# Ledger of designs, part 2: VHH binders against Protein KTI12 homolog (KTI12)

Target 1, 302 residues: Protein KTI12 homolog (KTI12), of Arabidopsis thaliana (Mouse-ear cress) (q9lmh0)
Amino acid sequence: MALVVICGQPCSGKSIAAVTLAETLKESETKQSVRIIDEASFHLDRNQNYANMPAEKNLRGKLRSDVDRSVSTGEIVIVDSLNSIKGYRYELWCIARAAGIRYCVVYCDVDEAHCRQWNKERSDRGEDGYDDGIFEDLVRRFEKPERRNRWDSPLFELYPSREVIDKSSPVILEAVTYLTKTVDSKTQDVRILQPSIATQAARFSEANSLYELDRATQEIINAIVEQQSLGAAISRVTLGNELPPIEICRPIGLPELRRLRRTFVKLMGQSSLSGPPLPTDADSAKRRFVDYLNREFGGNNA

## First folded at step 7 (VHH; framework vhh_8fcz_2)

Design s18 (from d9 with T59E)
Fold by ESMFold2-Fast, scan of step 7:
Structure s18 (fold): chain B 302 residues (1-302), chain A 122 residues (1-122)
Amino acid sequence: as target 1 above (302 residues)
Amino acid sequence: QVQLVESGGGLVQPGGSLRLSCAASGFTFSDYAMYWVRQPPGKGLEWVSGISSSGSYTEYADSVEGRFTIIRDNDKKMVYLQMTSLKTEDTAVYYCAKDSEYSDSWYDFDHEGQGTQVTVSS
């Protein structure tokens, strides 16, 4: 059971992606049952649906209602529409979360020029395309999915203008693998929490410091493991003259060291501007980590 | 079967105080760091605070530093968030989160509870 949100600019190949994904899922070893919810399923006129904000809100309401009913059927539900507004994708994510089912976004990344060309070609064929004014308004208001947002993750990106989307497409196969992997409900209860976009942007601006912190702390863990394996200095690990020693009051296993390191990196990575600044060099990172370890192993230092 | 159960939320006036509690079960509580994360209405998740496995190290988001205090009781398998000088912008669903045992990513958390609603309004 899962909810898949197809996202993209008007005329970006979303329906081809949705159908290709659905057929690949149906033909998989697990023989998944799949339902596609789209505007056509409600017999809705494209230009009327996007003519004004009340009509657009009504369309999203109808699609959302069908999704909410469908997530209880035991099928994989694919929502094939623009899904262009961040707030609306968030609402769909909340439905999936409440239902306890898997969620992902499939994004058809096509530049505006190709979308305009494909829209014109649809109109020239007498197919339902977007009127120019409606098309340009939708393009202007499109909110691109970002992996850092929980409601846009996991994000599978397709490039219909650069490649043919079919059952052998690597991204389609990745999405199928994600959607069909068996979840042991007793063992796997993983819910990855992501900080807000503002918090993630701040972290990204400090990427070099975080990379250095990660490397430096791993070097300390390696030194502890090596010295313990040699049987020397089992109560004290010396790391050179520029760093204080690590005082060990009990045997420390690798799993515990890994947990302590992960905790330290996470706490430092989430540090605020008013908290301690992120280390800018390896020696500063190592000194802070050593202090942290001594506090955890021997209790609080004055 | 990891379980995290939050409580202590409610309606409070600006300048007021609340204490949130999180009861943990299904894992060795004293081996993992714990976090508080919040989600304001219509917005994404925002990291609030974190506490190391022993309780000896804590960190706070800039928006709550000096107003909130995270504490833990390993014997009772509880983590708490003491909130003071509450502001309308603190209105959110607050979640308790467990540190990941599978990810070295500094922004990933394995588990979250159902959440507890905090509304700061007159």
Scores: ipSAE 0.011, ipTM 0.455, lowest interface PAE 9.2, mean pLDDT 75

Design s19 (from d9 with G50A)
Fold by ESMFold2-Fast, scan of step 7:
Structure s19 (fold): chain B 302 residues (1-302), chain A 122 residues (1-122)
Amino acid sequence: as target 1 above (302 residues)
Amino acid sequence: QVQLVESGGGLVQPGGSLRLSCAASGFTFSDYAMYWVRQPPGKGLEWVSAISSSGSYTTYADSVEGRFTIIRDNDKKMVYLQMTSLKTEDTAVYYCAKDSEYSDSWYDFDHEGQGTQVTVSS
C-alpha cells in the first residue's frame, strides 16, 4: 500500500512514467494491485480542466477525493496529473500519512522547450494537447519538487528528454524497490492533521457559500484593477452604493491583490465553531472582503 | 533562500505556558500569511493557527482555541505562538509555515522550518 504522486510540466512524459511504474509493480512478486488516478479517468477535456482557476481547483478536488477513497483499498495508488502546486502535493502527503502508507514523488524533469515541442507534436497527431495559452500559464505557475520538503520526498527524478523511460530504467527500479520493501513500525504510526467537525463543515457542507465567496471576491479584485487602470490618481475605490470604499495608500498590483484574495478565502475556510459563520450571500461576502482589504492595506493611524 | 527558524520549545508541566518564535528571512514577510502546525509523536501534522499578512485576522484549531494566541511583528520579521494552559496532548514538534504565492489550497504551506520540540509532562 502506497501513494505515488507523478509530477511534471505539461507534456513532460508523466503518463508514460505512470504506466511504466504501474506495469513494473504488477510484474513484481508482491500481491498488491495498482490503480492509476488521472484526469482521463474522469473523462474530462484537458483544456476545460485548466481553462480557469475554479476549474483547476475543481479538478484537484476531484483527484484528491478519489485518492482519499482509494488509499483504504490496499492498492498502490498512482496520481498522474501535473501535481504542480506544492500545497496540493502537501495535501496528498497528508492523506498518505493519515492512511499510514508509504509515499513518494516521481518527477519528470523536462525543459520547457521540449515540452512545447511535444505538445505541438501531440496536436499535429490529433492527440489531446494543451492550447498555447493554457500551456504557457501552466508552465509559469509550475512549482518544482524539492527533495528537502517532506511532502516531496523521497523524490525520484526521470529525464524523458535524455533517455527512454521503460521497465529497465534505473529510477523506475529504484522506485519499485522503495514501494515494495518491508515497512518498519514507525512508518505505520504516522497520522495526519485532522480537521475539527466545525472545520470540515465549513469546508464541505458550505460548498455554495464558498463558491459565492470566491466569485464575489474576484468581482472586488476586478473593480480595483479597473479603477486603477483609469490613470487618475486615486486614494479610494468606490464599489457601489451599499459597499464601503476601499482606501488605498499606494497603487496595488494584481499579484498582491490575488495573494490577498487567496489568503482571505483560505482563512474563511478554516473557521472554527467559535468563529463567525461563512457569508451566506454575495453582498455579505463582498462587505467582509472589503473590510479585510481595508485592514490589510492599512495606513498611518491618526 | 527562504528560511524559517523556530525556537522556544522545551519541557513544561501541564497547565504551564511557553512562547514559540519563528524568525523569517528571504521573502517579503509582510506580504504573506503565516501558520503554525504541529506533529505529535507517531502522528501526522495538525494545523494549529493562522495569521493574516497584516496580523488583523487570526484563526485557530478547536483544540487550542482560547489557550493559544498567534501574533506577528512585521518590522522584526517574526511570528509567535503564545501557548497557555498546556495539556499533555499538546506535546509535538511545532513548525512555522509560510503561505504559498500560487495555491489557494487549505494546506497551502511553503517552506516549513526544522521545528521546535514541545513536551508537556510532569
Scores: ipSAE 0.097, ipTM 0.597, lowest interface PAE 5.4, mean pLDDT 77

Design s2 (from d9 with D31E)
Fold by ESMFold2-Fast, scan of step 7:
Structure s2 (fold): chain B 302 residues (1-302), chain A 122 residues (1-122)
Amino acid sequence: as target 1 above (302 residues)
Amino acid sequence: QVQLVESGGGLVQPGGSLRLSCAASGFTFSEYAMYWVRQPPGKGLEWVSGISSSGSYTTYADSVEGRFTIIRDNDKKMVYLQMTSLKTEDTAVYYCAKDSEYSDSWYDFDHEGQGTQVTVSS
């Protein structure tokens, strides 16, 4: 019994990886029962489900609900979808931890150019491809799994653009070995760390606000980086008439700006369960982020 | 190696106070936000409070706002949670968490400590 999360950009060979893994597990010495949970199993239209944030939230909710039901059946459950956002993968990891079952991520690592080409080829053949706008939005929002994160580990990386994925693929066989290992009763109790039901509900209800907040803050970061690259060392970044300027007392690198942005998004997202926790418009989000940056750059107590 | 060590938990009566401490080492403390999260018996992890790297920005869950205060001392590499007017519902294991370098998720924290038990009972 285990939960496998397939991850990758749109048109990166995820379904081939999922099917290959499932068939290899079924044919293994232990003859595992395997269930694949995917968009097709719910008769979901690909472009409709990714056209907007509410539809995408509903898709993730349906997939998560089926995973939660399936982890109690004694089957190995494979979730074959984009699984592109770290927060959603963390939530699936929490389900596995609560169920006391083995967990892993299988990542189909394919560059954007190949994914774009394969999407175009599907559309040209009249197959189920993504509309260009939806495809580019999904690529832009993709959060690559990282082995350092507990919810992305163990991480099994496949390269469908560099090799044929089949039952003899070394990484597939490694994943099978991991998933079929005997659980010993002497194993220490796993410490379960998962968000409360109320906290999860609030998070999903705010999907549109989170997306808007992410976009708005990324625009601010891009403006800072651009102005620092073009000018001499600057002490002030101007972002237009309605936003306050950002006061910078030293050159700020992109890694530091990204960390500040991530921290801001988390702090803003962790709000009251009884009220609207996030800004609902881009201008409000940008103003709060600019204020946050000015406090962090000048808020030193020393 | 990154380490977070929580302390200060214990048994208190309703209406009492406790101060939790978290000693951090192995990373540049002043560059990362810090959080307190808790896990009540038989329930999932819930977020309690957060503080920005400079200490100039703080946030609290509704259930603790006005009762808890998060503070940090960058020179001592410490973060604290001052708890007042404690309720039986505050009974939980409290964990100190470092902001993740790589994740935007509300629940993604690096290097959570082992936790400190807070029991509020008469």
Scores: ipSAE 0.219, ipTM 0.690, lowest interface PAE 3.6, mean pLDDT 76

Design s21 (from d9 with Y35F)
Fold by ESMFold2-Fast, scan of step 7:
Structure s21 (fold): chain B 302 residues (1-302), chain A 122 residues (1-122)
Amino acid sequence: as target 1 above (302 residues)
Amino acid sequence: QVQLVESGGGLVQPGGSLRLSCAASGFTFSDYAMFWVRQPPGKGLEWVSGISSSGSYTTYADSVEGRFTIIRDNDKKMVYLQMTSLKTEDTAVYYCAKDSEYSDSWYDFDHEGQGTQVTVSS
């Protein structure tokens, strides 16, 4: 039992990767039962699914529900879609952890120019391609998986524009080895934090807010770094009219800022019923992170 | 070399209290957030509580909110977990954990101690 998330830009060869992986798993020594969950199961035009944010969220909700239902069947589940939003990949990862099954991401890394050309070729052939406006919007919003994040690991990278993806592809074989590896129930290779049922349910229901929190805090870090590059030794970082300034009495290095951001996101991600709810918008997330930084910088200076 | 040494566990009756301690060495304690995580018998690791490097922010799992309090003393390089109104489901090995210096993962810790057993039973 496992959950595989296929990820990549529109028209980056994801379905070929999904089918190739599924067939290789079915032919493996363990002869795994495999199920692919994809957009075709909803019988909607591709462009209808991505026409606007509510439609896209509805599609992701349907795919997520199918995944949640399928992970208890004893088969390997492959989710073949864009899976381009980190918050959504985080939700899928939570489903896998709750089910106690293996998880991995297969990323089809194809540059925008090739994806754009392949989309045009599909359209020219009368096949299911993306409208230009929808394609460019999806490309702009794509969030590349990072192997350092739990919900993006292990990460298996494929390069369809540089190589033919088939059953003998080294990365496909590595993924199959990972997914079919026998693990003693008493031996865990990696200690993965599994929240209590109540805590996990709360965190999972707020996964989109956790994603916004992660993104918004990264924007604050970028702003601090940029303003410090303009000077000076004693600085007051201004982040616009709606946000309080960040008061720092010394230059703060990027490693320290990354640590503070990571810690903040972890602390907020483990929300309690007695604490304030997770922020639901970017401005609220930024405001709470700025407050956190001001307290931490003040505490360190005390 | 980073070391975390937990103590304070033991057998306690439901409704009782325990105070866990963690002594840290081998790193600049005041620069890192600290966490308490636990592993109940036959289950995976469960996050319990976290405290920022300055002590200005604390967080708790829903199951322990209002019953547990995390505290740190940067001068003594100690982190504590005050546990009250203990329940049988709080039975677990409790680990002190240091926030990661290198990993951006939400659930990874740079270092964990050897753990201290807490058993809540009558």
Scores: ipSAE 0.148, ipTM 0.639, lowest interface PAE 4.5, mean pLDDT 76

Design s22 (from d9 with Y35H)
Fold by ESMFold2-Fast, scan of step 7:
Structure s22 (fold): chain B 302 residues (1-302), chain A 122 residues (1-122)
Amino acid sequence: as target 1 above (302 residues)
Amino acid sequence: QVQLVESGGGLVQPGGSLRLSCAASGFTFSDYAMHWVRQPPGKGLEWVSGISSSGSYTTYADSVEGRFTIIRDNDKKMVYLQMTSLKTEDTAVYYCAKDSEYSDSWYDFDHEGQGTQVTVSS
C-alpha cells in the first residue's frame, strides 16, 4: 500500500504522469491495485474549483477525505491534483504515516511558459483550461516540492516539456521500484538520523526552511514527551544549555503539543509570506518555539 | 456548526481607524488560533494577521504591521482587529478565520465568516 502525490503547475502534464504510473504499477510483477483520486471525480468546472480560497479549501477537503477513505483498501492511491501547497502535502504525508503506508511525490517540472501555452491550447480545443487570472494566481502561489522536506520525499521529478512520459521513462520505473519493494517494517519506523536536541543546528536555507522548522519544533515536542514519560511530576523540561527551559504547570498531552506546534508553524509561515522571514537556523527556530510554549503555558495557568 | 460573525466595517477616510469584531461559536474557541484575512476588489484572499489560542503570540502581514493590532477575549469568544492609519489599499472585505486543526498550510483555514466590508476613501 502506498500514497503517491502528483504535484505540478497548472497544465504541467500531471494527469499523463498519474495514468502512466498507474498503468506501469498494474503491469508490474506484483500486479498492484491502483486508485487515482482526481478533481474530475467531483464533476466541477476547473475554474469553479479555483475561483477563490474557500473553493480551493473545499476541493482539498474533498480530495483529502477520499484519500483517508482509500488508505485501508490495500491499493496504491494516487492523488492527481495541483497539490501545490507544502502544508497540504504535509497533511497527505501525515495520512500515509498514520496508515503505516509508503509515501512519495511525483513532480511534473514544467516551466511557466510551457504551462501557459498548454493551458491556451486546451482552451482553444474547448477542453478544460484555466481562465488567465486563475492560472496566473495559481502559478504565483505554487510551492515547489523540495526533497529535503520529508513530506516531499522521496521526490520523483518528471520533465514533460523535455521528454515523452511513458512506461519506459526511467523516473517512472524508479517510482515503481520504490512503491513495489519489500521493506522491513522496523526499518520504516526507525528514525536513526533524526536530530536530537543536542545535535548541532543546521542553517536554514530558503529552499528548505519548512523542513528545518518542522524538524526543530518536532525535536522540542519529542524532548517534552520523553521527559514527561520519566516521571509523573515533571515541572520543568531541560532542552540543553543554549535553550531556556520549558516551565510546565501540569502534564501536557501529545495532542495538545501537536496542536500548539501546528499553530506555531502556521503563524510563523503566515508572517514569512509578507512579514519577517523565518528563523535563519534550527537554534533560532527552537528558541522561538520554546518562547512560544512558555507564553502559552504561562497564560493558560496564570 | 462552526459560525463566525464579523462586524465593524464601514466607510472611513484615509488615516482613519476602525475596529472589526468577530463573534465565534460552535467550537472550543480557546483551543484554536484565529486569523483575519481580506479580499480586495477583484483580487484573491490576503492573510492580514493571526493570534495564538492564548493570545500571547501575534503575527502580522508586512503591509499592516505597526498599523493593525489583533486581540482576543476567550471568555467572550471574540477576536478583534484594531485598524489605524488606514490607507486606500486597505479597502477589502475582511473575514475572520478559524485555524485548521489538521493543516499547516499558510492559506488553509478550517472556517471563514461571511465578511465585513471596509472602504477607505476620501
Scores: ipSAE 0.013, ipTM 0.515, lowest interface PAE 8.0, mean pLDDT 76

Design s23 (from d9 with Y35M)
Fold by ESMFold2-Fast, scan of step 7:
Structure s23 (fold): chain B 302 residues (1-302), chain A 122 residues (1-122)
Amino acid sequence: as target 1 above (302 residues)
Amino acid sequence: QVQLVESGGGLVQPGGSLRLSCAASGFTFSDYAMMWVRQPPGKGLEWVSGISSSGSYTTYADSVEGRFTIIRDNDKKMVYLQMTSLKTEDTAVYYCAKDSEYSDSWYDFDHEGQGTQVTVSS
């Protein structure tokens, strides 16, 4: 059993990638059973699914529920949708962890110009394309998967605008190898920890709070980097009227800031029933992160 | 290169206490978050607790919150798990683990020790 998340811009060849992967898995020596979960299963027009935030949340909720039910079967489950929001990919990754199954992301990396062209071609043929306004909104909100994030790893990148995606595609074969073998020397396997039921429920219900946390902490990192690049004073970084300053005793490099941010996200994202809840807004998230950084920088040699 | 050596496990009665120790070497200890994970008999790995690189922030699994305390001594390159009010359900092999600098989740780690057995039985 495994969970595969197909990811990419609207009209980036995701369904072709999903079908190709499924057929290759079915024909493999292990003859894997495969199920594709996609938007078509809900019988709604594509534009209705993305017309507004409630409709989009409802679609993601239905897809997530289908995934959660399907991961208890003996099948490999492929989720074929935009999967463009990192908090939603994180939620799907949590389902895989809870089920104790393999997880990977297949990313169709196609630039916006090609996606617009293909969307127009679909619309011109009377096929299921996106309305221009909806398309541009989805493109603006797309959050590219990054291999450094556990919920985006292992990451298998396809380039449909540069090559034909078929059963002989090297990346498809690499994904099949990962999904069908117990030991994969090509992909670094990290020991998998299965979260508790309470932890799983907290993460799923708080997916939107993780977006605020991620966005707010990234803004703080960007501000620190920018001020240091402009010759900001080594002893203090000022972030605005509502936030305390960050006290530093040395220049802080981007790799260190990113490591500190990742640790903070883990500390805050691991919700406890008796501990502090995830921040509900950007200002709260920024204040907690600034406090965290000041303690880490001040307490480094406690 | 990375080495993690656990100690302090043993047999203890329900309601008892134990302190686990982990000696780290082969990396810049004060730069990385550390964690404890456990594997009960016949079950998968369970994350127990995590501590930030400075030691100023800690987090715990719901099942051990209020009973366990994670601490570290960066000068000695040690991380500890103080366990109190132990229950039979706490019986497991306990591993000290180095956090993955590339992961945003406590559910993944890149290095662990050989483990120390904790048995809670009357």
Scores: ipSAE 0.114, ipTM 0.633, lowest interface PAE 5.6, mean pLDDT 77

Design s24 (from d9 with D99E)
Fold by ESMFold2-Fast, scan of step 7:
Structure s24 (fold): chain B 302 residues (1-302), chain A 122 residues (1-122)
Amino acid sequence: as target 1 above (302 residues)
Amino acid sequence: QVQLVESGGGLVQPGGSLRLSCAASGFTFSDYAMYWVRQPPGKGLEWVSGISSSGSYTTYADSVEGRFTIIRDNDKKMVYLQMTSLKTEDTAVYYCAKESEYSDSWYDFDHEGQGTQVTVSS
């Protein structure tokens, strides 16, 4: 049992690496059972998945949920996606730690120019490529794996632009050796794993719950932006009879509102089990978010 | 580049107290939530506490609630963890962590410091 995270720029040969690794593992002396989790597993369009932040959050939530379920099956699980965000790789590492299984990252290191060319070639062939705007945004936000990070180690680096990736590739064989080596029985007998942060995080990061919360809070942001379009001098944003008003002492920009929303969602998910329960509906979520915003803007208590 | 530098760790007796400090640079500190996470010997990372960008909202793991207090000073670009009633199970390397700009997960951090060792032993 193991979790393998394939990582790399858009159009860097990740799927070839994933398939090659899976086939090599299945054909190894130990005949490993392997499952690949990828975007196609959810029948989702590439450009739709990365069109905006809510779509990306939904995709990552679905992938994470499927990984968490799959690591209990006794198979080697390969998650084949961009896995470009360092914090997201951290969460996947936490899932592996909680499950008591091996973990590694396989990084397809391809420079930007080759990735851009391969993306164009996919589009020219009528294959599933990225729109230029989406591609450039993903490239800009990519966080390269680093061996010194616990959640990026061990790191197996492939160079698809410089070498053919196949079952005889030295790095593929090294990864197979790592994934198939037997655990020392003496070490295994002593090893007691306590529940990790990943078990708690997975529960609070369920795709439906996170998406509902994200959408409710985004509606509040949209209302603030819309009302501020009336003029920068407004001191109060009204959200209807069902919600308290938001008191503002200065114009609030969209980037600041987006950061506040993201922070709110994360802090709620990290709340103590002894603290207030997470909201169960959109109205409760909106009320808590409005309260949070009023505190952050330095408004008076209701 | 983002830098986080932890300090204040050390050896302390059970029931004692320590104050951890984290000095931040390379980003607009007042725009981001900050967190403390820890790694006990031979175990995975465990989230400990979080604080909103203004300092108005704080959250704690059940194991430390009532014993630890997280505070921040945006003018000094510092975040602190006041630890009281320390237990042997609090022994860990403690890391200061910055909220990720792009991540949506409950435990997602884009930067961590090198850590500071806390050992609680009699």
Scores: ipSAE 0.006, ipTM 0.421, lowest interface PAE 9.7, mean pLDDT 76

Design s25 (from d9 with S100T)
Fold by ESMFold2-Fast, scan of step 7:
Structure s25 (fold): chain B 302 residues (1-302), chain A 122 residues (1-122)
Amino acid sequence: as target 1 above (302 residues)
Amino acid sequence: QVQLVESGGGLVQPGGSLRLSCAASGFTFSDYAMYWVRQPPGKGLEWVSGISSSGSYTTYADSVEGRFTIIRDNDKKMVYLQMTSLKTEDTAVYYCAKDTEYSDSWYDFDHEGQGTQVTVSS
């Protein structure tokens, strides 16, 4: 019936908010069926999930895939994770739109000092906390939800450092009211009968493949950077016998290479429904990316 | 500041054509991919088309493939959407959108304009 995205800094009380919301919904007048999707369900060490960008993107891909599979008209799905990237929240919002269900964000707004303290307390107790380096990187990259964005609305803000979060919390009760309100039957019929929603859902089913594609293309970027770092002017980057060389007509900096890679992954994902499917293996992904780079470096030629 | 200003929408009969324009400012236009997204009445945003920073690579949603063409002019800082064989289902507010830095999302865009209304009817 709904998708709820829990959002917040590492160690900001998100799991307490998720459990409290789920229990309040189950005990509501309508007795909602609720599923929580969280990182613990994948049986991976917290620090392993956030050790590097590929691992982090892989985690987001797994969570998104699980959400896409779990979304139905019969239950409320709560995604309990950092959900720190605005683009990722947008994708989750699109999944909800494709399914024709309600959507909201619950934000645990806790300042860095309290989050850092709570992380240290977890580590001191021998519980799973974040390593200091990983924690500081996650805090620095956090993209705060904004009510003005469609994919961050409605936004329910909780303050775990300033108040106890429980079933009587006013914001929890507001979220429950929103999630359990009656939907007009005409609106339901129109929503169900929209063919374009099915197309969007199919597109998101490919989302996990984007993280694999991103990983393969990052290897190409690393190879280019490595070869350029070996000195002297280079006009070709050789990537092995199975891949065509990359022709470089000018110096290419790392920021430009990162933009090109990200754009390629995004365009490939979007084109999976209007052209060939996403590559099925790393070698195919690398070949398509090399072709893309050669076209971009060659100017306006297709 | 990033600004995107859409224009070219209007009322058109089924089977007709329109060209939408987007004027960009406030960023290095030639460094970023550009997209067209639309919001039909009563629905969320739908991705329509994308074009790479050089213009060498384009993509289209299934529903518009073969009917729409995305074009860019880096010197003029313009992106266009040429629409042909318009259907009633193409009725929407159309927005142009700029690619974002370092997001791995298919749908993470910057769009600042009010959009331009396309109505396909009568």
Scores: ipSAE 0.111, ipTM 0.616, lowest interface PAE 5.3, mean pLDDT 76

Design s26 (from d9 with S100V)
Fold by ESMFold2-Fast, scan of step 7:
Structure s26 (fold): chain B 302 residues (1-302), chain A 122 residues (1-122)
Amino acid sequence: as target 1 above (302 residues)
Amino acid sequence: QVQLVESGGGLVQPGGSLRLSCAASGFTFSDYAMYWVRQPPGKGLEWVSGISSSGSYTTYADSVEGRFTIIRDNDKKMVYLQMTSLKTEDTAVYYCAKDVEYSDSWYDFDHEGQGTQVTVSS
């Protein structure tokens, strides 16, 4: 039982690495059962999945959910996707730790120029390639795995642009050896992470107050963006009679609003059990977020 | 390049106090939430505390609530963790972590520091 995270730039040979690793594991002396979780297994369209941030977030959520379900089956689970965001790899690592199973990252290290060329060649063959705009955005946001980070270790580096990746590849054989080694009951090499950021937040399901908090804060962001788009200069955002106004001294860009919202939801989700309870309804959630924004903007607009 | 340098760790007796410091550079410090995370011997990373970009909002893990206080000084680009009533369970390498700029992941944070060792033992 293990979780393997395949990581790399778009069109860096990740699927070849995943399939090669899976087949080598199935043919190993221990004949391991292996499951690959990928975008194609969900019948997800590549360009639709990465068209915008909500679609990309939804894709990551679906893949993470399937991983969480799959790690209890006794199989080796391989996640074949971009896995480009270090926070997302951290979430996957937390799932492995909670399940008490081995974890590793397989990184396909290919420079942008080769990835760009292979994307073009894939499109020319009528295979699923990325639209240029989507490709360049993904490349820009890629967060390279670092061996010194726990959620990126052990790290197995492949170089598909410099060598053929097959069942005889030394790094593939190294990964197979790691994944199939016997665990001694007297020497435990797998640890349960208690508590962690992901474990703490996992107490709040999508059906509860945390889901309502996420949704309500998004509505506030949408209202700010809309009012700023209608006014040439705006110093106050009015959200209705039941909510205090948001005071701003400068235009606030969408990236900054998204960062503030994400941080607020994260901090609320990580709050102590002894601290203030999560809001029980959308109006309470909106009021807390508006208060948070006014406090943050008061300092940031100086 | 983001750089975080932790200091202030050491060996203390149970019930003792320490103040950890984190010096930040390479980014607009006042734009990002900051966190303290720790790794006890033989365990994974544990979130300890967080502070919003302005310092107006703080949060704590249940295990440290009432004992630890996170503060920041945006002018000095510093984050501090004041630790009191230390327990043997607080023994860990403590890391300062920065919030992630462009990720929409719910659990994102970065750390680039070397960490500072806190050992609580008699």
Scores: ipSAE 0.229, ipTM 0.689, lowest interface PAE 3.5, mean pLDDT 77

